# Ledger of designs, part 20: VH-VL binders against NAD kinase (nadK)

Target 1, 268 residues: NAD kinase (nadK), of Syntrophomonas wolfei subsp. wolfei (q0aze0)
Amino acid sequence: MKIILVNNRFKENTEKKAQEIAGQLSALNVEVIIDNGLDEPYAGTVDFIMVLGGDGTMLRAARRYGQRAIPVLGVNMGTVGFLSNIEINELAEYLPLILREEYSLEARMMLEVAVFQQQSLLTRVFCLNELLLRSNSPRMLSFALEISGQKLEPYRGDGLIVSTTTGSTAYSLSAGGPIADPQLDAFIVTPVASHIINKRPLVVSPEREISLHLLEEREAIIGIDGQIKMDFGAENRVLIKRAPHPLLMVNLKAKPFFTSIDRSLQRQ

## First folded at step 2 (VH-VL)

Design e24 (from o32 with light chain A50K; framework fv_oberotatug)
Fold by ESMFold2-Fast, scan of step 2:
Structure e24 (fold): chain C 268 residues (1-268), chain A 124 residues (1-124), chain B 107 residues (1-107)
Amino acid sequence: as target 1 above (268 residues)
Amino acid sequence: EVQLVESGGGLVKPGGSLRLSCAASGFTFSNAWMSWVRQAPGKGLEWVGRIKSKTDGGTTDYAAPVQGRFTISRDDSKNTLYLQMNSLKTEDTAVYYCTTHPRYSGSYLAFDIWGQGTLVTVSS
Amino acid sequence: DVQMTQSPSSLSASVGDRVTITCRASQSISRYLSWYQQRPGKAPNLLIYKASNLQSGVPSRFSGSGSGTDFTLTISTLQPEDFATYYCQQSYSIPWTFGQGTKVEIK
């Protein structure tokens, strides 16, 4: 059995913990590949991915490996998040279940994001939470949103978020988007500080294609999962669709999504 | 209420075949991992095998005494679990129970709901 | 295969007694151990899972403890309906295996 162990090298003490876990797995005849985010993703065949860290580390793992149909387990290292299933101090107890594939899988949709310059594809990237279009200056953007060939009236504001249901509790929530059951597949389209009061968040079929482009030259960026940043100008357009494969998230125990989010909102 | 009802047991000669059925109700069968457990008259419990949900891979596992002779399958549209028993031996005589696992894997390690069982007698 | 051995194979007790049944695994199984009760002519009933977790609806007089190779089921105050056979079961590795059973009989 071969396992990728994804950690965040920039977080304190994670390197030492990753080595400890790698040693424990090797003692059980498991081959371990450590991915700290600095190198290209491991290209070989892999049976399981274990993510040590918070939601940010899981988002990176999803972008690197999410399209390979490999089970991914989030192991929380201290900061409470939505994408981990077990705590680090529970890992030893659940390890036999992991090694025998005694777990359930939850499929989470991902976005496929294609960025074009004029007629040419610049990049294609996958993500778990969202694509953000935002102004990179105090000036508001003017931009066009098209959903499966249907052109909406122009948007004017700070930007727009196109989110998965998993991403509904991330940046989309902060921008006023709805909380969505992550087991549903849908795009959530949430305006960021819209100048037009009747521009509301939209919930649309994951079979739809969403495109965005600027109507005026402005300094703007495209953000992916809050981790990748790309310049975006009037010569650019972005096409967003459902990724070919969902991320397969491992459930070793029940995670009470609705009570967890309810508590988090009341805490604020 | 969660219910499991086995059927298909009976008397069969050595070398014969039987197919057992287990009708499930009261829960989302398609998400459940299912097992067969048997008990010879006056003896203890013996795990026969299991089948995972299709979303979790739909794989099967068997105890050594039945490997190659028994096949576990499921029909999620009918909420029914099956056990196809071939090349039956006298030592296969037992009450056969179907049982379900809770939805989450931390609870999949226990058989939380059991049917009433169906008796299979293999004799000449 | 992981072999499960229960002790004793049978015991006699009176209503109100404290009953202890032990289960030993041939190798470490962490806490992957469940306990079942089977009344005569009935299907088994889950009492305890993951060594010490009480199944919903099971009376609090039942408790489980242990980890590794040694496990214990305790009935703190035996009731008339508790006269039954009890089985431990490991789910650490396939094939899943049961103990031979412990019959709790009226003294």
Scores: ipSAE 0.320, ipTM 0.684, lowest interface PAE 3.6, mean pLDDT 89
Fold by OpenDDE, second read of step 3:
Structure e24 (fold): chain C 268 residues (1-268), chain A 124 residues (1-124), chain B 107 residues (1-107)
Amino acid sequence: as target 1 above (268 residues)
Amino acid sequence: EVQLVESGGGLVKPGGSLRLSCAASGFTFSNAWMSWVRQAPGKGLEWVGRIKSKTDGGTTDYAAPVQGRFTISRDDSKNTLYLQMNSLKTEDTAVYYCTTHPRYSGSYLAFDIWGQGTLVTVSS
Amino acid sequence: DVQMTQSPSSLSASVGDRVTITCRASQSISRYLSWYQQRPGKAPNLLIYKASNLQSGVPSRFSGSGSGTDFTLTISTLQPEDFATYYCQQSYSIPWTFGQGTKVEIK
């Protein structure tokens, strides 16, 4: 068995823990690769990914490895979040199950975000939470939203979020988006400070495609999962689709999502 | 003993409808994810669609060829899986199998239990 | 969609032979591959899941290996009851897809 331990090198506690866990796994004849974000994603085949840390680390792991059909376990290390399945102090208990591959998987839809310069593809990114288009100035943006070829009325506001249901409890929520069942596949399109006061979020089928472009010569920013930033101008277009592959999140311990929503949200 | 028993197959005209049933026994049906798999005469296996357990949302997925025409449903009180087939085409002619997924592992593994199959023939 | 390609489409073997069937995915499916055996007029039976796990009740002469895109089913010592058609199947992404099958015939 080969396992990737994903941690954040800037968080010393996660690095130390990754090393400890790596040692333990090695003692059990498990091959371990530590990914602290310093290097490029490991290109070899692996059987399991263990994410040590919070939601941010999970998001990075998802972007780096989500398209590779590898089980991903979130191990919380004292942070508040929605993407961990077990706590670090529970790892020892569940490790035998992991090694025996006695776990369930929960498929989480990801976004495929493609950014274009005219007709040329600049970048394609898969992400677990959301794509954000926002103004790079104190002024509102005017931008066009198209859903499966249907052109909506121009949006005016600070920006727009296209989120997965997983991402519904992230920035979309802060922007007034609905909380979505993570088992549901859907896009959530949430306006950010819309000029139209009562502009409502849209829940869109994952089968549809979402296109965004600016209607004016103004600088904007594309944000992905709050970690990737890209300049976005009038010559750019962003296309959002359902990623061809879901993130396969390991479910070792059932989490009562809805019963814990209030508690989780209060901690944010 | 765990078993699945399909029924409802038969001859139908193109454009017609047919409903297949799969009776499950020997396991907790309500917790099981279920799928339909079909096999045209002399051909290979083709996944038709799946339905999750109610606890997992009870949602369905379908193969493209049957999307919009076929509907998978379940009655947990009767331990029965259904396949409603509408707008049937000649290419839908096949033996239809109901099958389960491994209970603890979810839908990412395999079909571990199969019924005997029921033949659906679509012909003018 | 993920396409699954088996090879060979058919083979002839004798009792006692070592038989190897391969399955290739059009893209990486990690280890989410299963192998099935289908005898004439019967429903398929699960042999291997997750590339290399032997299903309960399946003889140990059956084994599976592989990860990513290339997978192999091996029958170490072919028995009379093993003459059948074998299918691989990926369960990584929807729609789930099968290989075209490999028919193992008596030489």
Scores: ipSAE 0.015, ipTM 0.485, lowest interface PAE 8.3, mean pLDDT 91

Design e25 (from o32 with light chain A50Y; framework fv_oberotatug)
Fold by ESMFold2-Fast, scan of step 2:
Structure e25 (fold): chain C 268 residues (1-268), chain A 124 residues (1-124), chain B 107 residues (1-107)
Amino acid sequence: as target 1 above (268 residues)
Amino acid sequence: EVQLVESGGGLVKPGGSLRLSCAASGFTFSNAWMSWVRQAPGKGLEWVGRIKSKTDGGTTDYAAPVQGRFTISRDDSKNTLYLQMNSLKTEDTAVYYCTTHPRYSGSYLAFDIWGQGTLVTVSS
Amino acid sequence: DVQMTQSPSSLSASVGDRVTITCRASQSISRYLSWYQQRPGKAPNLLIYYASNLQSGVPSRFSGSGSGTDFTLTISTLQPEDFATYYCQQSYSIPWTFGQGTKVEIK
C-alpha cells in the first residue's frame, strides 16, 4: 500500500509529525510519499491520502489530488474545522481500519474553474469550497452572470461567490448564503454586498455551467478557496462547472454535521 | 428493544444449499454493518463474513473456508440479512449467529448485538 | 491470518475468586481486541472492546488490559453468573479471528 501524507511545512512541528507517522507506516510495510506543498504534486499512483492539518491543508490537498478518485482522510492537528474526521492522537487507533479499508466514503462535489483571456484559456483549477469574484478597489463591480446560456440582469456590487455545498459554511455563509447538506450536489450562487436589493442567493443544478465577466473596466480578483488569487479584468471570463470527479472523503467516525454547525453559530 | 432473529436452519445433505435469514428490529438496519458468525457443536466461534451498509458501498468480505460458496446479502426494505449457503460440507455444521457491528460510536469493531442463532446440520 | 491463543483452556474457581484469562496474538494487533462471554446454550455477549473499554451494562468487576500481542481479561470477584466460556477476538485484520475459548467452571 502507498500513502501520500500532505502537511503544511510552515506549521510548527507539523513536518516532524509527518516524519513520525511516515516511520510508523513504513514499519507496517506501507510506502509513504510526503507532500509539504512546496513541490509539484506526486504524479504516481497511490492508494490513500492522509492530510495532516486543518481545513486549509485539506483544501490544498483537494486541489492537488481531488480529481484522482483516491480516498482522502483529514487528520486534525489542533485547528478547529469542518473537513477533518479524526484527531492526530487518534491516528494509531484508526490506522488498522485504514489499512483494511474499513471506513465509509463521502463524495464531495468540486468545482472546475477555467479562466480565459478573450478566447484563450489562461488557467484551469479545481477547488472544494468556492470561487470568489470581488472588487480590488473601493468601486463596485458591474458584471454579467450567465447560467447555462441564460443571461441574468447585470449585477452591481462587491462581487459574487459560486460555492459547492461543502463551501456553504465557508465564505458563502459570511455573505448570507444558505447552509447546505454537504452530501447534496448543487451550486450556491451568493452575491457579495449587492447594490440591487432583489439579488438573492441561488441554488442551481450542478449540471449547469456558470459564466462571469465584467461589464466595465475595474480592478477585480478571482479567489479560489481563499488561497489562490488572480487578477480579473474586463478582457477576462471565467467558466465554472462541476468537476469530473468528487473528492472522496474518508469517514472513520461519525460527525454530526448539523449539530456541529448549530453549536458554532450559537457560540455555545 | 433491539433484536436479531435468525431463521432458515435445518438438516441438509452434503452438496446441498440453504438460505438463512436474520430479521432485525429496534435500530436503523439500513445504516448497520452486519456479520455472520458460526459455532460448530462443542467448538469455538468462527467469523463467516460481513456486509457493509449500502451507503458504505455494500461490499462483502468472507473467511477463506466459505469464500466462493456462501453469499451475504441484505434487504433494507425488509430489515433482513441473508446468508445463501451453497455446496455445503459436513464441516459447515454449526449454529449460525447474526450480529451487528457498531459503526463508529463507542465499540470499535466488536460484535455488540447478537441473535439467538439457528442450527444448520449437514449430514447424509 | 492472525492466530489467537487463549490460556488456560479451562479453569476451576469459586465465587469470590479473582480470575485471570490471557490471550496472545501471533502478531501485533495494537489494541484491536475484544472479549466475549458465552453461557451454555446462549449467544455470546460483548464484555470488553478495544482491549480495555467496558461495554455498557457490563459489571465493573470485568476489566481488560494489554496491547500488541499479550492481553488479559480479569474478573476481580467471581459471581455465580460468571461461570461461562470466554473468548478473545482480534479485529485488526481480516479475517477476524477468535481464540479457542476459556471455560470457567465451578470448583
Scores: ipSAE 0.005, ipTM 0.444, lowest interface PAE 13.4, mean pLDDT 86

Design e26 (from o32 with light chain N53R; framework fv_oberotatug)
Fold by ESMFold2-Fast, scan of step 2:
Structure e26 (fold): chain C 268 residues (1-268), chain A 124 residues (1-124), chain B 107 residues (1-107)
Amino acid sequence: as target 1 above (268 residues)
Amino acid sequence: EVQLVESGGGLVKPGGSLRLSCAASGFTFSNAWMSWVRQAPGKGLEWVGRIKSKTDGGTTDYAAPVQGRFTISRDDSKNTLYLQMNSLKTEDTAVYYCTTHPRYSGSYLAFDIWGQGTLVTVSS
Amino acid sequence: DVQMTQSPSSLSASVGDRVTITCRASQSISRYLSWYQQRPGKAPNLLIYAASRLQSGVPSRFSGSGSGTDFTLTISTLQPEDFATYYCQQSYSIPWTFGQGTKVEIK
């Protein structure tokens, strides 16, 4: 059995803990690969991915490994988050179940984002939460949105978010988007500070293709899960589809999503 | 209310086959992991095998005495679990119980719901 | 396979008695142990899971303890409906295995 341990190299506590866990797993005849974000993703076959850290570390793991149909477990290191399933102090209790594959899997849709310049593919990335198109200057954007070839009336404002249901509680929520059951597959399209008062968030089928391009030359960026930024100009277009594979998240204990989000919202 | 109802048991000769069914109601069957447990007359309980939900891979596991002869399957549209028993031996004579355990490990995989069982007799 | 051995195989008791049944695993199973009650002619019923956690709806006179290899089920004040066979079961390693059972009989 081979396990990848994903940790945040900028958190010394998680690096030390990754080494401790690797030692424990090695003693149980498990091969361990540590991914602290410095190198390219491990290219070989693996049976399981354990993410040590908060939601940010899970988002990185999902981009690197989410399309490989490998179970991914989020282990919380003390930061409040929605993408972890167990706490680090519970790991010893659950480790035998992990090694025997005695857990359920929750499929979470991902986005496939392809950025083009003319007909040339510049990059193809996957993400768990969202793509953000946003102005990189004080000037608002003017941009076009197409859904499966249907051209909507132009948008004017600070930008647009195209989110998964998992991402509904992230940036999309702050921009006025709905809270969605993460078990549903759907795109949530949420305007950011729209100048057009009749532009509402849209919930659309995950079978649709969404494309975006600028209608005027502006300084803009594309953001992926709040972690990757790319310049975006009038000669660029982005195509967003449901990724071929969902992220397979490991459930070792019950997660009360609706009560957790309700509690979180009342604190805001 | 939550219940499991087994059917399909009966008398069969050695080398024969039987298909058992377990009808589930009162819970979301498609999310549940399901097991078969048997009990020979006057003897103790013996785990036969299990099947995970389709979302969790739909994989099956079997006890050594039945491996290669028994097949567990499920039809989520009918909320029904099946046990296909082939090449039956006299040692397979038992009451067969359908059981479910929680999908998550927080309950330590205990069998929390049991059917009333169906008797399979393998005799010449 | 993990072998589960119960002691005693049978015992005689009176209503009001304190009854203890032990279960031993051939290797460490942590807390992955459940206890079941089977009344004559009936299906098993879950009493205890995770070695010590009482199943919802089960009377508080039942309790479980232990970890690793040695486990105990205790009935603090035996009632008429408690005359039954009791089984321990490990869920640590496949194949899942049960103890041979302990029959609690009227004296």
Scores: ipSAE 0.024, ipTM 0.569, lowest interface PAE 7.0, mean pLDDT 88

Design e27 (from o32 with light chain Y92R; framework fv_oberotatug)
Fold by ESMFold2-Fast, scan of step 2:
Structure e27 (fold): chain C 268 residues (1-268), chain A 124 residues (1-124), chain B 107 residues (1-107)
Amino acid sequence: as target 1 above (268 residues)
Amino acid sequence: EVQLVESGGGLVKPGGSLRLSCAASGFTFSNAWMSWVRQAPGKGLEWVGRIKSKTDGGTTDYAAPVQGRFTISRDDSKNTLYLQMNSLKTEDTAVYYCTTHPRYSGSYLAFDIWGQGTLVTVSS
Amino acid sequence: DVQMTQSPSSLSASVGDRVTITCRASQSISRYLSWYQQRPGKAPNLLIYAASNLQSGVPSRFSGSGSGTDFTLTISTLQPEDFATYYCQQSRSIPWTFGQGTKVEIK
């Protein structure tokens, strides 16, 4: 059995804990690869991915490994988050089930994001939550949105979010988007501070292709899962599709999504 | 449009050779691990062998009945998978399907895209 | 080699019926099991991977369950297009092996 432990090297407790867990797994004849975020993703085949940390660490693991259809377990290290399933102090209890593969899997859709400069592909990335197009200055953007070849009337505002259903509770929520059941596959397209009346969030089939480009030269940024930033100018175009594979999240214990979200919102 | 198209099947005598091709389109072929699966007339599915992506070492694995006689190869520049079949036996008569599973689909490898198949008949 | 045995080899059913097909592995394969549908004269289609995960585009009437050695494919409300042969397949160890198939025939 081969497991990747994904952690954040710069969090005080996580590197030491990752080494301890790796030692325990090695003693059980499990081969362990540690991914602390500094090196390239491990290229070989693995059986399981254990993410030690908060939602940010899970988002990184999803970008690096989410397209490989490998079970991914989020283990919370004390940071409150929505993408972890068990707490670190529960790991010893659940480890035998993990090693016997006695768990259920929940599929979470991902986005495939391709950024072009004219006709040339600059980069292709995958993400679990969202792509954010936003202004990098006080000036609003003027941009075009196209959905499966259908050209919408121009947008004017601070930007746009294209989100998965998992991402519905991240930036899309802050921008006025709906809360979506993460069991559904859909794009959620949420405007950021639109100046055009009646530009509403859209819920779009995951089979559609979404493209964005600027109609005027402005300072803009594309953000991916809040972790990757890239400059976006009038020479650029972004194409967004559903990724070929969902992230396979390990479910060892029930996490009541709707009651958790409801409780979080009521405490504001 | 995701598609796999096999070609090269036909009639061949026992002891003969045949080369099958599988043309891939609509996905990133160079990232995919590819397999050949066969089905004898009126029988079930039988895995023949696989080839990993070049990034994963380009290694091949074969089922025992074809080991030493069949060779799987790929040409990523042409998005094409090959099956070289030598020393053919009547028991090799089957429809041959090419199929893909993602390069890093981990331990849950599944054949997610299939071609329509090409018939190989070995008879005297 | 891991031997996969399906039960039954064939069954007769009517549109609207609940259909259950079982698959047994000769040794534990954890969740490394996929289910395929093959309509007459056509290539197989992936229905379920990792024992219980529904492939994109496959109708929700199909479901898979099980782990270790015993697995089940269920069709909750049989439709006319579901008359086909179904195969389980293990991917735990090379060589990958298929069950012998279960033919679902119209009653």
Scores: ipSAE 0.000, ipTM 0.402, lowest interface PAE 17.4, mean pLDDT 86

Design e28 (from o32 with light chain S93R; framework fv_oberotatug)
Fold by ESMFold2-Fast, scan of step 2:
Structure e28 (fold): chain C 268 residues (1-268), chain A 124 residues (1-124), chain B 107 residues (1-107)
Amino acid sequence: as target 1 above (268 residues)
Amino acid sequence: EVQLVESGGGLVKPGGSLRLSCAASGFTFSNAWMSWVRQAPGKGLEWVGRIKSKTDGGTTDYAAPVQGRFTISRDDSKNTLYLQMNSLKTEDTAVYYCTTHPRYSGSYLAFDIWGQGTLVTVSS
Amino acid sequence: DVQMTQSPSSLSASVGDRVTITCRASQSISRYLSWYQQRPGKAPNLLIYAASNLQSGVPSRFSGSGSGTDFTLTISTLQPEDFATYYCQQSYRIPWTFGQGTKVEIK
């Protein structure tokens, strides 16, 4: 068995803990690859991915490895989050279940984001939470939204979020979007500070293609999972669709999504 | 009472196929993980493979000697477990047992309920 | 794969004897070890799980001990129905593996 350990090099003692866990796994004859974010993603085949850290580390792991249909387990290192399944102090207890492959898998949809300069593809990225289009100046944006070739009336405001159901509790929630069951596949399209009355969040089929472009020359950015930023101008177009493969998240113990989000919203 | 009853065993020629069934009663079959274990005449026990409940993904795992030749499946509406055996070899001759596989988070796993077994003989 | 080795492969004993069977794992399996009894012509029966826990309905003359790589099954006072083959099994890692068996025969 080969396992990738994904950690965040910027967290105190995380690298040392990753090395410690790698030693424990090697003693059980498990081959371990450590991904601390410094190098290119590991290109070889692996059986399992263990993410050591908070939600940010999981989002990075999903972008790097989420399209490979490999089980991914989130192990919380003390940072509060929603994408981990077990705590680091529980790992020894659950390790036999990992080695026996005695866990369930929960499929989480991902977005495929393609950014064009006129007709030329500039970049393609995948993400677990959302794409954000936003103004990079005090001036509001004017932009066009198309859903499966259907052109909506122009938007005016600070921007727009196109989110997965997993991302419904991230930036989309802050912008007024609905909370969605992450087991459902859907795009959530949430306006950011719209100046047009009646621009509401939309929940649309994951089979739809979403296209965005600016109607006026403005300074704007595209944000991916709150981690990647790209300049976006009037000559750019972004195409968003459901990624070919979902992220396969490992459940070693019951994950109470609705009670967890309810408690979070009550500030308990 | 909890009961497992295997059927479908018999004599087959090398290269042939056979499907075994295991009828379950006395427990909620749809929640159970199930395994097949075999025993060649005069030899010890050998785990063949398992299938998880559909709620837990319905995935299957196999021992190396049968990988690619045997398929485990289940029909929860009939409370029945199946083992489809293809490309049979003389070495597959054994009594085949089905067994429940209780799943406990952090707990110690054991095969606590067994059927009586069904004999599969692979020879000319 | 985790290799399980039992000792002895067979033994002869009389009713009333104390019988000890050992099982060794090729790597540490913590307490993920079970013991099974198989009477001639019958399906296996679970005796001990988690190295030392007695399965409900199993007579108290059976006991298990050990952790890591070395495990022992003890029958304190052998009865006529105890002449059988005994198997250890690790449940720490897939594939699950059994020991080769220990046959307890009438002397």
Scores: ipSAE 0.000, ipTM 0.426, lowest interface PAE 13.0, mean pLDDT 86

Design e29 (from o32 with light chain I94Y; framework fv_oberotatug)
Fold by ESMFold2-Fast, scan of step 2:
Structure e29 (fold): chain C 268 residues (1-268), chain A 124 residues (1-124), chain B 107 residues (1-107)
Amino acid sequence: as target 1 above (268 residues)
Amino acid sequence: EVQLVESGGGLVKPGGSLRLSCAASGFTFSNAWMSWVRQAPGKGLEWVGRIKSKTDGGTTDYAAPVQGRFTISRDDSKNTLYLQMNSLKTEDTAVYYCTTHPRYSGSYLAFDIWGQGTLVTVSS
Amino acid sequence: DVQMTQSPSSLSASVGDRVTITCRASQSISRYLSWYQQRPGKAPNLLIYAASNLQSGVPSRFSGSGSGTDFTLTISTLQPEDFATYYCQQSYSYPWTFGQGTKVEIK
């Protein structure tokens, strides 16, 4: 069995723990590939991906490996998060189930983001939470939103978020979007500081295609899962659609999503 | 009320075949992992094999004595689990139970719901 | 395969007695150990899972302990309905294996 162990090299406690876990897995005849975020993604065949860290590390793993239909387990390193399933101190107890493939899988939709310069494809990336279009200066943006060819009235404001249901508790929540059951497949389209008083968040079918382009030359960026930032100008357009494959998240124990988000929202 | 009811047992000659059925009710069968466990007369319990739910891959695992001879399958539209037994041996004589694994509990696998069992006798 | 050995294979006891049954694994199985009760002519029923967790509906006189290779089932005050055969089972590694059983008989 071959496992990719994903960690954040710049989190000192996570790097040392990753080495310890790699040693334990090797003692059980498991081949371990460590991905600390600095190298290219491992291109070979793997059976399982174990993510050590918080939600940020899971988002990176999803972007790198999420389209390969490989089971991905989030292991929390003691911080609050929504994308981990077990705590690090529980790993030894769950490891036999992992090695025997005794777990359930939860499919989470991902976004496919394609950025064009006029008719030329510049890049294609995948993400688990959201795409953010935002102004990179104090000036507001003027931009066009199309949903499956339907042209909406122009937007004016700081930007727009196109989110998965998994991303409903990330930037979309901060911008006033709804909290969505992550078991649902949907796009959530949330305006950021709209100058038009009645622009509301939209919940739309994941089968729809969403496109965005600027109506005026402004300094703007496209953000992917809060981790990738790309310049975006009036000559650019972005096309967002459901990714071909969902992320396969490993469930080793029940996770109380609604009570967890309720406590987070009401207290911190 | 959560129930499992086995059927299809009987008397067969060595080399023969039988198909056992297990009818499930009172829970969401399509989400459950299911196993067969057998018990020879006057002997202990022996795990036969397991099938996962379709969402978890629908894969099967078997104990060595039955590998290649027995096949576990499921029909979620009928809430029914099957055990196809081929090339039966006298050592396969046992009461066969179907059983479930707890929903959302992957940490500690235990057989939490059992049927009443169905007797399979393999003799000449 | 992981072999499970129970001790004793049988014991005689009276109502009100404290009964202890031991289960030993041929290799470490952490806490992946369950206990089952089988009354004569009946299907088994789950008593304890994860070595020490009492199954819902099971009387509090039953308790489990242990980790690694050595496990114990205790019945604090034996009742008439407790005369049965008890099995331990590991779910650490395939194939899942049961102990040979411990028969608790009336003295």
Scores: ipSAE 0.000, ipTM 0.506, lowest interface PAE 12.8, mean pLDDT 87

